# Ledger of designs, part 18: miniprotein binders against p40896

Target 1, 331 residues: p40896
Amino acid sequence: MLMPKSVALLRIRYTLEAALARGFTTVRDCGGAEGFLKAEIRQGSLNGPRLITCGHAISQTGGHGDLRSGALPASAFDSCSCHFGQVGVVADGVPECYKAAREEFRRGADFIKIMGGGGVASPTDKISNKQFCDDEIKALVDVANSYHTYVTAHAYTAEAIQNCIKLGVKGIEHGNLLDERTAELMAELGCYLTPTLVTYKVMGSDQFSAFLGPENSRKNTEVLYKGIDAMKIAQKKKVKICFGSDLLGPLYGYQTQEFRIRGKVQTTQEILLSATVTPAEMNGLGDKLGQIKPGFIADLLMMKSNPLDDITILDEPESNILFVMKEGRIY
Below, E stands for the ipSAE of ESMFold2; O stands for the ipSAE of OpenDDE; V2 stands for 0.75 times the mean of E and O plus 0.25 times the DockQ between their complexes.

## First folded at step 8 (miniprotein)

Design N2 (at its last look DockQ between E and O 0.35; V2 from the best seeds 0.00; counts 0 for: total charge 0, pae E 3.1 > 1.5, pTM E .259 < .8, other shape alone 9.417 > 2.5, unsure alone 53.196 < 70)
Fold by ESMFold2, look of step 8:
Structure N2 (fold): chain B 331 residues (1-331), chain A 80 residues (1-80)
Amino acid sequence: as target 1 above (331 residues)
Amino acid sequence: GDPEEIKKLLEELKKLGIKYLIKNGDAYVVIENGRIVEVGSREELEKKYPNAKIYDMNGKWVIANGELITVKGDKVTIEK
């Protein structure tokens, strides 16, 4: 998670090129990809997906995006922030929230990502934490509204989710511990859920459980087992569901396994829509992406066989994708 | 098609940088300047775009952002 910025930038290039080759022509990044990468991809100097970015995820002190060790003093964070701020930034209080969100938009962000609850992979928080005060969330939403876009929030628990969406947050990342009442509220408010089940499956496997450490392994196990149930609830209550993987570092190559996991809960049609139409709608691109219609951008996958018959061919892209087209160009 | 023939086709498409028509069975998707221009049957679109370069996928499946184009008879069906 915490790597030198220069190494992270080199790995981001490789990761983006590989994601395009696996068939992802548009990727929404919820922390780590800066707006200058969009320009390089547009200019053709990098081969990669179209990027929708938040820049850095915004966290309170001690929250999920605050990756400082608890042994470091608060002033050490300020002195060493370049090493710890590559994934997220810290803002406490309404004025700092205004400034942090505006700074991300100044640097090219398309939306704001916040930490509305505790995380699995962070050193100083609990999954049960509700993060940010109401005024802080309202401030972040107000800034996003002024840029005609949205706030999405990392949140696992029903309480954290309900707090965020009642204050105007449009999207929920993960949501593994939501309940029926929360799903009803999300559907009523028109909110989007982006489950990321593959990351918990992979991180919970014997091969990769050491990546987390003991406390975070316990957090991960809780969210793994509840995540399938949460998606079933969300599907039943007609919550708008997007496709996501939230894979970090060496695990990014597993992103297509999410297609197989979703097959336990969704029909093949629902899975395909969750990766195309629904996220295009969420990001204000529903009139340009996600459908085959005149005027739409020519993002196409050529497959050996019909994924409506077998969704798992999308988890085998090397064997099943003949070519990837993005904006009419074949990669 | 043969994987080597597909790679050759892909390199030709990159080199030309021009508008083209992708064929899958009797279904066509017309693409120009990075945008989908039209979707339809062979008979209608070959008349309308007689100079468009045709890339015949020989019955392979085309997926466009969660939609699949198939042809049964002379009808174009978009599957989701």
Scores: ipSAE 0.255, ipTM 0.647, lowest interface PAE 3.1, mean pLDDT 72
Fold by OpenDDE base, look of step 8:
Formats: structure tokens, sequence, C-alpha cells
Structure N2 (fold): chain B 331 residues (1-331), chain A 80 residues (1-80)
């Protein structure tokens, strides 16, 4: 049953307000957030974090952004495009990739998200799949470059990651199955890794065991335990790491658990950098966001205790955050 | 702190002027028009901005703008 637009909007409002209340003053959406939300937040009609958006994640037919059942005809995509909250758009071949990327920019995207490999939540792909041909990825990168921004890719495997980054993709989302060589290459090319460990933890929990179907649960289990190792490898090779959660729907409440999970493998300083300086740099905002420095936007958390002493404080924002300041305004 | 007191504090802070002094560890931050203007010691910034009022959050955080707010434990006090 498709959620009415009105209900979706109410949920979006709540999600944005809740994210801000948890201390996130800027959030990057890697698929589905509509451009109008940015305007509404800037105008104050919505209270939420500053949004950096890609619009729809661009995927091949049968890729991670193609959520159609394999039993559905190709025409079913056109009927589903009308649904509020579609994460992905399908583009096959260089001309469609050009069009898809340009359309996202026309709608106000700040960057492009692509599905460079198989995913957990998609019904028809395998995690081991490399997605898009080289010319398609290059086409997407070329368009993003013409707008002086980047492409980030969903990719788990070393193969998918290497394929993307060699073609000029500047971000990797997840990366749970990267190896040392891949991490070295990412560091060399100045690519950003955004681990999203909490999503796998939550979806794999007993409480949410029904969130994924049997096949997706299997895929989730495959990547869950590898993500921590991937992060260690990435750190060892000095890959630039961003903070991410990639929680879906009702799971957004667990965003801050990423701090707790990362605390097992990263120093508090590394985690905080991944949530401030590094993502600001990635998004061309390194001179405006992520630091308490003259000339920067006044995004601050007032806290009861120092998160440098215990990163788990950031996983308990309700008890530890006194207020959130965004652009000098207290929320 | 007391959620109701914190809520009141936040509402008051929202009404305050465009300039803030905020403690961050050993440094304090001056905010004007939504941007960080200066970072320095409390003493230096208080001297430079004598009209700024300070909000003390249990000695860990201090905001100066218009009124003095003190947080001790779970109690928030607004000093006019």
Amino acid sequence: as target 1 above (331 residues)
Amino acid sequence: GDPEEIKKLLEELKKLGIKYLIKNGDAYVVIENGRIVEVGSREELEKKYPNAKIYDMNGKWVIANGELITVKGDKVTIEK
C-alpha cells in the first residue's frame, strides 16, 4: 500500500526535526530527498539539518536502484515513478546517463549518486555484481564534473569500488568488502569512504528481522561483519572517511548508534573528523562548515560532557545535548 | 538539566540578539549573524565584547548574549 503523500511529508518533517535534535546540522542524502526540502529548510518552513542532496540514485536496469520485482514487466517502472520517495532512477547507456544526471542537477542536486554495485535491499541483484559499464560511469562523472561536483557510488566489493574510482568517482558509500589494495587506491586518488555500519546492525537485529526479506537478510549478514574490517583497512591506508548511517524509514532513530559502533575501531577524534571536517571537504564546504573557526557557519552542539572523553555520549543525544545551534540559531 | 528549564532557556536564547559568546573547552566563540567571528580565551573575548552576557552550562559551556544564564546541575538560572 503506497503511503499517501501527506503521510510521507509528515514523516519527512519528523525525520528532519529529529535528525537536527540528534545534533546533525548538515545531512547528505544519497537518494530520494527532493530538492524542495532544501528550500523549505532555508526558508524556515521546515526545521532540519542543512541538506546536501543528489535527488535520485542513478542505477542500471536490474541494479540496486531498481526495486522492481523480477516478475514485473519493464513497463511497471513507469507506473512506479509516480510514487513519493523513490530512491532510484534507471538509466541504461551513455545518453540516458547524461540525461539522468542532468535531470538531477536541473532539479537542484548538489552531487550525483550512482549504484556501482549490487546491494542488500534490492531484490534482483547480487552484492557481487558490478553495475554500469565503464562508459556509463564515465558519462555520469563527466556530467558531474561539468557542474564542478562529484559522483559517489554505492559499492561493496573491491572490484566495484576500483572500477568506480578509476573512472573518477570520488565517493564510495559502504565499501564493506574493500581490500587493502582498494583502500590504497582510494587514498591515492583522494576518494572518500562513507561507512554505514549501523544500518546493517539494526536491520540484522531481532527487533527488525522482518524488515528485510529472506534473501535481503542473507545479503545483510554477508556485509554486516565485514564493514568493521573494511573500516580498519581504510583507516590503516589513510582513506578519507565520512560519517554515515543509511537508515531507512522507521530506523532513523538509530542514527547515533554509528558513533558507538565506530568507537570500537576509530578514535573519538577520527570519528568526529569524519562527522565534521571530512564531509565538509568532500562537499566543497571545507571553508564554511565543520570547524569552529572565524568565518565558518556557526553550527555547534552544546553538550553536558565532552565527547572526546567518551564517544558514546553522542549516541545518547537526548541526555547529553543541551542544544543544537545551526547558523547561530538554537534549536 | 530539567527539560522544562532547558526549554525555557532555549526559547529565551532564540529571542536574544545576533551576537553570542560560547565557551568551547578553553576557548570561547563569538557568533554574529550566524557565523563565527572570533575564537579566543574567555578573558580576551569578555574584554573585547563587554556587553555580551554569559550563559554558563555547568562550567563546560558558556554562551554570552544579552542575559546571563547559569546551569548548575539540572538547574538553569537566567540572570538579568
Scores: ipSAE 0.384, ipTM 0.703, lowest interface PAE 0.8, mean pLDDT 83
ESMFold2 (binder alone), look of step 8: mean pLDDT 53; pTM 0.376

Design N3 (at its last look DockQ between E and O 0.25; V2 from the best seeds 0.00; counts 0 for: pae E 3.7 > 1.5, pTM E .293 < .8, other shape alone 15.885 > 2.5, unsure alone 55.28 < 70, SAP 89.861 > 70, not compact 1.42)
Fold by ESMFold2, look of step 8:
Structure N3 (fold): chain B 331 residues (1-331), chain A 89 residues (1-89)
Amino acid sequence: as target 1 above (331 residues)
Amino acid sequence: SIKYLIKNGDAYVVIENGRIVEVGSREELEKKYPNAKIYDMNGKWVIANGELITGDSDEELIKRVEELLKKLGDPEEALRRALEKAKEL
């Protein structure tokens, strides 16, 4: 999508401020949030959540992260680079994978995002595609390990997930088609799953299916219906589950609906942990974020009523959040 | 630095310099941190700079927070604005 730089910047500012107002004091972005956004938020010139970023998603030629045909970003918010198509980067072969991952860390990334399987909103791949070769994935993992962090992978199918986690990938984004054996393996290896069901529900609705091309609409429908079952399997097998929405630019207002969808599968306590303790642990911040304990950063929500009694109040933040505190500051 | 005493269920939380410094009962923490600002949303007790403030002051803060959240956090309004801007581009 092409837009003026000034319009893109206005949308990013609005998106970040709105996410903070909805109670998201820390956000992990899996593509499109560059290091300058982290710096501006830290400096206070931009109000928004604390950002944990991968910079650009890394893909092989023709893979899901190869957006040269103008697909929308996969992240929950729009970035400054959307009008130039720079939400993903391409690397083919081991040396290019080393260089691409190192470049993202040089630019301020906190982790590496890769495409482990095909997606819905890219021009040339299928959900069933195997993306990188094993040696390429290992190269990306080796670089992330040298920076004492991790690789997370976009993957839908059991085969793609198993391939990634056996090679040392620690996180799986989406995972809508995982099976029981794959969930068992994820739990054994201590891997994290971040389902993002609201995106597929909203994008598959009659109102918004036109955002996708015909083939992407069909792919989206397949993953929409299977995602709830996959989450039930993951919960049953005790996979570590994080909260995510993965909403595309103009749909960011729907991100809190994920709380309501999760209520069909998880207890209220499980949902709250998935949005606080578990992602803090995944990102090496379990001693600083996600809990109300001495020494922890003062990221707090003041609610009108107790979400343990009714998780759906988090899907109504305008009526139920009295204030949002990030790092001790009320917003 | 300014310290805050915030109710969290049955416990209270002391905040200083962007960090949680202590969690405990209101009685214990008020004795230990007598100059802390208190946010008690279940009642209308406010302590700021050693002065007890009663009445509707906390209610005004709550109203301002609610107004801000409606202004910035309305998902249908945010979606409508984004779609309207996309049509103009």
Scores: ipSAE 0.234, ipTM 0.649, lowest interface PAE 3.7, mean pLDDT 71
Fold by OpenDDE base, look of step 8:
Structure N3 (fold): chain B 331 residues (1-331), chain A 89 residues (1-89)
Amino acid sequence: as target 1 above (331 residues)
Amino acid sequence: SIKYLIKNGDAYVVIENGRIVEVGSREELEKKYPNAKIYDMNGKWVIANGELITGDSDEELIKRVEELLKKLGDPEEALRRALEKAKEL
């Protein structure tokens, strides 16, 4: 259901303020955040984390970014000029991929997000689907490279991941069904994995059982348990890992539970690196963000206790964070 | 510019103009930055207008907050601060 733009903006304000209050001083959006939000945050008219944005996730027809009902003709959606809050844009073939990627950069994208495989929340695709042809992915990568930035892909399966990274994709979102060989290749190519374990945990909970339809609930269950195993494999093979949550709508409040989930499979140091140094490096900000070092931006959490002793402290920010500093300003 | 010395484990961090300037021992940094506001989680503190206000008593904190609010109520000072903030961006 398309939310009115006005209501969406009010919710975005709340979501961004709440994310900052939870200790996130920088957030990468992998689909839907408009470039104007970055300007509002910089100007201080909106309080929130620094945003790194891709604009719309680029998808094929019927891909994970195509949320159109399969029961309706394409013409049923032509009248909806309301691109506000759309996660994805559809592009088929090399010329459309060039245009789509260039349009996102024209609108102020920092990187490109693509749907390289099927998803959980999309009704018309299977998780096992490989999305885009090789020439389409290469076209998207070539455009991103011309802007001296990266492509990241939504991909679950070993096949989809390998296909993307062999074509120059530098990030994999989720990766829940990766195998040891895929993890080795990711490490070799210096590809970044962003696991998002909390989204599957929360969507699979009794509290949100109605959030997913029956088919999406089945898909969610499939990837939930495999995501923990994938994290272990990726860690073992020394894949570069970023922190992520990928929570939708009312679920944003659970962002910090990713720390608790990861605490079962990663060391506290590995988790903290995934939430600081590694994502800064991925985004070309490794000289400015993610470290307490001279010349770096003053993004700091003042905490009552050391998160190195217990990572679950970061899942209880209301009790454990005294204040959040972003660019030397305290919130 | 207001400098902050913030405790980070056994070290302290100097913050100025939205950037980390230096990391070192308290003793070294206090000597080098004698006018820096020190935050080591000891004493009383409040956050006002994105600034850390420290004090030894509630009365001192209130006084410092009132002074800040008075400054913010000055249109020229408010403009100056807005311009300074804009330069930091």
Scores: ipSAE 0.563, ipTM 0.783, lowest interface PAE 0.6, mean pLDDT 86
ESMFold2 (binder alone), look of step 8: mean pLDDT 55; pTM 0.383

Design N4 (at its last look DockQ between E and O 0.49; V2 from the best seeds 0.00; counts 0 for: pae E 3.3 > 1.5, pTM E .237 < .8, other shape alone 11.812 > 2.5, unsure alone 50.928 < 70, SAP 76.841 > 70)
Fold by OpenDDE base, look of step 8:
Parts: structure tokens; sequence; C-alpha cells
Structure N4 (fold): chain B 331 residues (1-331), chain A 87 residues (1-87)
């Protein structure tokens, strides 16, 4: 991001405070959030959700995490020391993958995020691209396993998903183009799917039509409607599903619309599980978060009405949430 | 528990808003490690030191925690970690 670090920090503060106010007591960042933010939140110098972070999403050259213009040589970007706010880091080959993953852990990552396929908001890749070779993914998985944590992958296509999960990747972000066979395999392997439907809806809206360039807009349209079908397939095959939004920059305010979108294909109970129990389990916190049980962390939403009657009330937190409790503290 | 109740009452008087008073009281309760009950429909949640201690009926919890302060949020709903406590 071409903004001063100070400005970026102010925006991050606002974003985190706003997310907490919307009812999110824990947030997993899948690329870009620096580890020091966790300490600031724990210490109370920053009010926000509990953060689970991966640091930089690890990508191949020209992958979804490589936002460099394809029209310019690599040397054109050497002077850019602005690592703050960078979503991805580039690693090619097994040694670089080892180093990249270890560096993220050294800097306080809780898990590893990789770009296993092409994306929407990247300039030089296609959605159909499979990213990383098998040995590279395995290297990343091996490092994560040595830290007793998981790898999650950005992947849309059945091919990219299958490739990742067969190599030990435990999470799939998005998964919009998965098929029944892929979903079956995900369920069998205990892989977690995190759909992020709201990001495509918002980016495809008239209000934000300029957010994506023409090619990215086309890609966005391709995956938007398929995401709903993917959710149905994943549910049918009993894939473990987490809640996600993956909104960027000015779009963060739309986080809760994911509840409304999912309400079309999931029951309220399924949605709530995806936003509590399931992601807690995925992140090794199943004994501490996600349930109203003895010994669990007191993360609570006090609400004016029963969300089981209408899930859309969670999309209107300003009118429906009385307060947010995180670890027994009210915000 | 008695201290918390007194504090809540004082805050209600001062602020004129029971909800805001409750928020502040709960913050203080956390700091002091005081157990308190929050009503959620027909169920109640016991919280201490930022942790859920127990979930149950008012009758059971009042018996078990006679000194706990009970907060009734007018039957409003509580969601914690994806679960809704209903009566």
Amino acid sequence: as target 1 above (331 residues)
Amino acid sequence: SEELLKRVEELIKKLGDPEEALKKALERAKELGIKYLIKNGDAYVVIENGRIVEVGSREELEKKYPNAKIYDMNGKWVIANGELITG
C-alpha cells in the first residue's frame, strides 16, 4: 500500500475496532496482518478482535500474492521497501518455501497461508492456474506441521483444491469452483472450507465497479455465482465450513453481509457453527472458544432479538447488538 | 457480589442508563474477579475472570452461587462462540 505506515496503522485501528463492534470477537487474517497487532490487542492498547495471523501469504512468482505488474521487470520493484500492508511474499522452490514459512513463524504466525491457485484481485494470474509445485506445497506443509499447525490455501478450482489437500493442506479459502468429488475428498480428509461470498458480491456491485479492473471484474463475475453452488455442494458432502468475508480496504464495512448471503443456502445453525465452533476447532481453540460452556472464554454478543428467527439481524449489528463481550470485557 | 450490586446501583443512579451501568459494572467485576450471572432467555451464564464458569437455570445457579450478581437484560439473547442459549 502506497501510504505512510502511520496512516495505515490508524486505518488498521479503525478496522479492528469496527470489526469488534460488528460482533466479531476473533478474526483470522489470511495475509498481511503483522504479529505485533496481537500483542497490542492482548495488552489493551488496541481494541479489536482476537487475531489469528499467518503473516504474509506465501506465493510463487506471478502467483496470486505477487501483485507486481507484469509489464515491468522485477528490478523495477527492488526499491519498494514498503513491506507494511503487503499481503504476500514470493517464494520459489523448496528452500525458499522453507525459509518463507519459517520466517512467518519467526515473526509470530499462527498458521501458514499459501496461494494454491489463481485469484480474482491479482493482475498476472488466471483463476484456472494451479500454483506451486507439489514439492513446494509439501515443503510448506512440512514446516507448518513442525510447528503443530496447519496450512490453508487460496484455491478456486477442483484441481487446485485437490492438489493442496492431498499434500496435507488443511484449509481451503474460497473454493468457489469445487465439485462433488472434491467436496467428498475434503470431508474425508477433514479439510476446512472458508467461503467468502460477500467479497465477490460487493466487488461486483455498481457501487464498487471501479474497484477491480476489467479483467479482474470478469474473474469476479465468474466465481460469484459459483460460490453459492460450491457452498451447497460442500454442505451436502458434510465439509467443515468456516465463516469468512475477505473484504479489502473500504469494503470492510460489509463483513456482516456474509450472514445474509449464507442465509440463502445454510440454516442459521449451520451459519452460527461456521462462525464459532468450526473455526475454533480449525485453529486449535476448540476447547476454549466457540461454545457457551464451562471453561470457555466469555466471548458473547448480547442481542435484542433471537438470530435463530432471522439470521439477517446479524447483518444489522448497529441495531441488533446491545454489546459485545470479549473475554468478559464489554465493548 | 454485594460490592458489585452496590456498584451497579450507584452507576444506574449516576448514569440513568441501566445498560451502560451494567457494562461498567461488568468491567469492574472482571477486574475484581467477581462472579456474575447474565440472563439469556430462560438460561443464565456465569462468568468469572473472562471465562464461562457455568450455564444453567436461574434456580440452580442462584443456589450454587448465592452471592453472584444477576443481570437481567430484559430477556435479550446472548450468542457466545456460535451458540445461542435458549430457555
Scores: ipSAE 0.478, ipTM 0.757, lowest interface PAE 0.7, mean pLDDT 85
Fold by ESMFold2, look of step 8:
Structure N4 (fold): chain B 331 residues (1-331), chain A 87 residues (1-87)
Amino acid sequence: as target 1 above (331 residues)
Amino acid sequence: SEELLKRVEELIKKLGDPEEALKKALERAKELGIKYLIKNGDAYVVIENGRIVEVGSREELEKKYPNAKIYDMNGKWVIANGELITG
């Protein structure tokens, strides 16, 4: 059933408030959260995390952000945590890419998200697809550079990842099928990887696998088993790793399970850095967020016990977080 | 919605505990323009206008900020952005 805009707005409010209560004082949205939400949170009209937004994810015709032709709605399954707006826009050719990226910045975007490869939920592409031509990706990167920010790309395969980062894309979302050579290149170029393992675990469970159509269920299963191995490779090769969950709609409450999943392959210190220092650095906020130091913004969690001793307490926020402070205010 | 109802019930139970009272006291202190001195063991964090101003030992910070309100965490841990203050 299609959701009215007014109902979608109320659900976004709940989602943002819940994420803040779970300890996420800053969230980067890779599609769907429009720039005006930042102003509403700053003004106090909405309680929620500080938002770093891209507006719409930019896709080629038939790509991962193109949900036409029997597509599942973005609200059902997508790379963004927000149901409010259309997740993606379509741009083909260099002039349209310039315009699409500039439009997102005009509307308040902090960075550009592109679909550099095929997806799990999208109806007309394959995970193996490389998306966009080189001149199109370069155009998107050029626009982002002129705004002194970056492009991040949805990409699963080694080929898609390598194409993007060689053309100046700074970040890769997911990356479940990367290989050692690709990880070496990412580390050499200083690129960031944001794995999102929890969404595939949850969507692959018996309870939620029906959310995917038969073709998308097969694609999800393929990436589920590869994701842990890819993160081990990225860790071994010293790729800068950020924390992400890629959860949609009713699944958003599972976002903290990512902490527990990563505990199987990363140290507690590495996990905490991936959720704080590293993403702050990626977004040009490394001198303002991510650490308890003079001059930094007062974003603090009061915990019952030390997550360095047991990272799983972050997967139990209702029992272990005593309060959440954002910009010095308790929520 | 059943999951949502359970979370609402848990929040209601927590509202009457000392941690919620501390939350309200900190909000009022900010409205009065008073600096926060958050204690976590033998390390303190001074907060003013939404920013961390100083991190240091209790003795020096209490002398430097004599009018700051002190919120004793009583052995609880305070983290933000991945680094912890011991204690």
Scores: ipSAE 0.239, ipTM 0.651, lowest interface PAE 3.3, mean pLDDT 73
ESMFold2 (binder alone), look of step 8: mean pLDDT 51; pTM 0.354

Design N5 (at its last look DockQ between E and O 0.73; V2 from the best seeds 0.00; counts 0 for: pae E 1.7 > 1.5, pTM E .333 < .8, other shape alone 10.282 > 2.5, unsure alone 55.068 < 70, SAP 73.773 > 70, end hemmed in, 0% free)
Fold by ESMFold2, look of step 8:
Structure N5 (fold): chain B 331 residues (1-331), chain A 81 residues (1-81)
Amino acid sequence: as target 1 above (331 residues)
Amino acid sequence: GSDPEEIRKLLEEIKKLLEELGIKYLIKNVRVNGELKDAYVVIENGRIVEVGSREELEKKYPNAKIIDMNGKWVIANGDEE
């Protein structure tokens, strides 16, 4: 499944260009995209979204980011974040966590991604696992704070989420099994939630379910059904919600289906804010991106009709996007 | 007016002008999120400079290149993985 770097780089170019054409002018990568891609996009040698990157996700031995054994997960086939390079690194104990986080910042990371709980598609963990110890999480948060940025964590369960955010983690990726108390705590602490429901919908379909294997298919089914309920709870408790897809490789083209799925839970305004204002705020860009106001970067999506009337037009970009503008340039 | 083929031709002309000269331009006859229903947006050097009424902005920026959206909608954009 691993391919030559030259082939992987060509596929990354296509993937990034396609995402920009689908209307995504900024993308935050939670594993695999390194800082050199940002430079290539800024220089124009690679057309694509503005990138906000963590480099490698940091995991404990046997955790969700530890891909050293077992069947490859759905996230492991050809993508810009999964198979171009190592998606994650392993760090056990406080000194290794310090070093791993500092190394990612040295390589150009904008934030730190950690595995705070078990996953669907990794070889050795269960959804219910709490992964890092408290002192390890504190170490990662301390390093991120020293760089004036944040830690975000992969976590599904109420227990994993609460442990992370109480120790200073600012963001939670996925969160499919959160409960009302956890959502209240996230809102109180000003934490961000990034649900990624489309990946479970796609991987749970008859077309793709065999790719996961039996154990991962069962995990995937559990998180799919509970993820919509979790988003309803988070929205009700006024948790700050960002837009994400967690799609990899050839599946990346399904990313716009997340708009349609969220239409079952959120208002059109809430969905648009989750893809614009809220993620810009999370990443310290709230005075530069996400709004049409003087002084803001001219990242604009020109639509045939109003997505506030029908959010599903964002899931049909070929029919409904007239053009995409990034930094005043039309792509 | 709102023909996709006409818009593609406009995009090609805009891209050529941007390559030749850094220019200020006025996007007119658009709907903008928020309270403003009909708006003009001035863009210069990759930044939004002003959002406002037609009369004010056309007078203030008489040399701006015009992208006429013919009443189509514009939204701010962003996404995270």
Scores: ipSAE 0.406, ipTM 0.739, lowest interface PAE 1.7, mean pLDDT 76
Fold by OpenDDE base, look of step 8:
Structure N5 (fold): chain B 331 residues (1-331), chain A 81 residues (1-81)
Amino acid sequence: as target 1 above (331 residues)
Amino acid sequence: GSDPEEIRKLLEEIKKLLEELGIKYLIKNVRVNGELKDAYVVIENGRIVEVGSREELEKKYPNAKIIDMNGKWVIANGDEE
């Protein structure tokens, strides 16, 4: 681990409390959050949003979830799990995929996250890479299905997206390079797209740009602009869209900026739908969350102003949210 | 148009009230889901029991504690990260 577990837990506590304070009453984590956190939140020992977790994102060797340096042999990492990061786990082949998925479920995962394509920040893969073989993805999907849940995939390219969704993947994280055909297929198959535009914006900012090498910076910029276009395409084709931020660590505080970014390409109603009803449905909670309706969980934001008039209100929670109610309790 | 101090007091009151388990709450004068409704929301045990008009809900839940939001906006929410 890059930091002691105790320190990590303290940071997690802060992150969760802060997320709740910003108005997020339910959060889906697509890699890294441990299942025990859900119990702590339910018990009240930890204040935070309701968590829907996948555990570790499952990746192939050299995939987006494999953060090991390519300069070193595999043996160099045998004794240290820290090199894999807290986000991902490596699985190669059908048996390992079975095992990896089952292990995440054993540890309390609600769904499975896979790396279906390359990423921006990973050291050894390209965005254009399609990751996992068909049989591996199918294996992961089969396991998830046996638990009556879904697989979502990190994927940027049309190719990677299509490959995943044709094999039964029900969610696409990011999707920044999707095309019209891909969007049509996503809509047809009922696949959910979760854009995460804010992460690219923040990483590309002057404040954090130094952390990205020149190549990664270029990739990041490209992905950001393409992501906006992808979102437009997805909307046009009536793809189900969820709200996402994909911010880690100290960047987590920028999560509400996703509202501002999306406000440029989506209506406020579309954005709010993506942050309430649609993700609830994706996670099998459509009858419990995301609406002010009888029988639903009382997760509410009390706000000073109408976000429908200006979506940027939601990017300024400190000034605009009076209080957050989760399960009838005010935080 | 609310005074910050007034809002603070209201919040404190609400917090105290909501700490009481098992009590039905009527949140009144709420704009629900972007619609200007003189809408009342009944909450019990962490669940929304009913959403409706003042006339209906005050009659149906006479013993509910009423929280007046003075036309503040209320939305349900969720997020993915």
Scores: ipSAE 0.372, ipTM 0.684, lowest interface PAE 0.8, mean pLDDT 85
ESMFold2 (binder alone), look of step 8: mean pLDDT 55; pTM 0.346

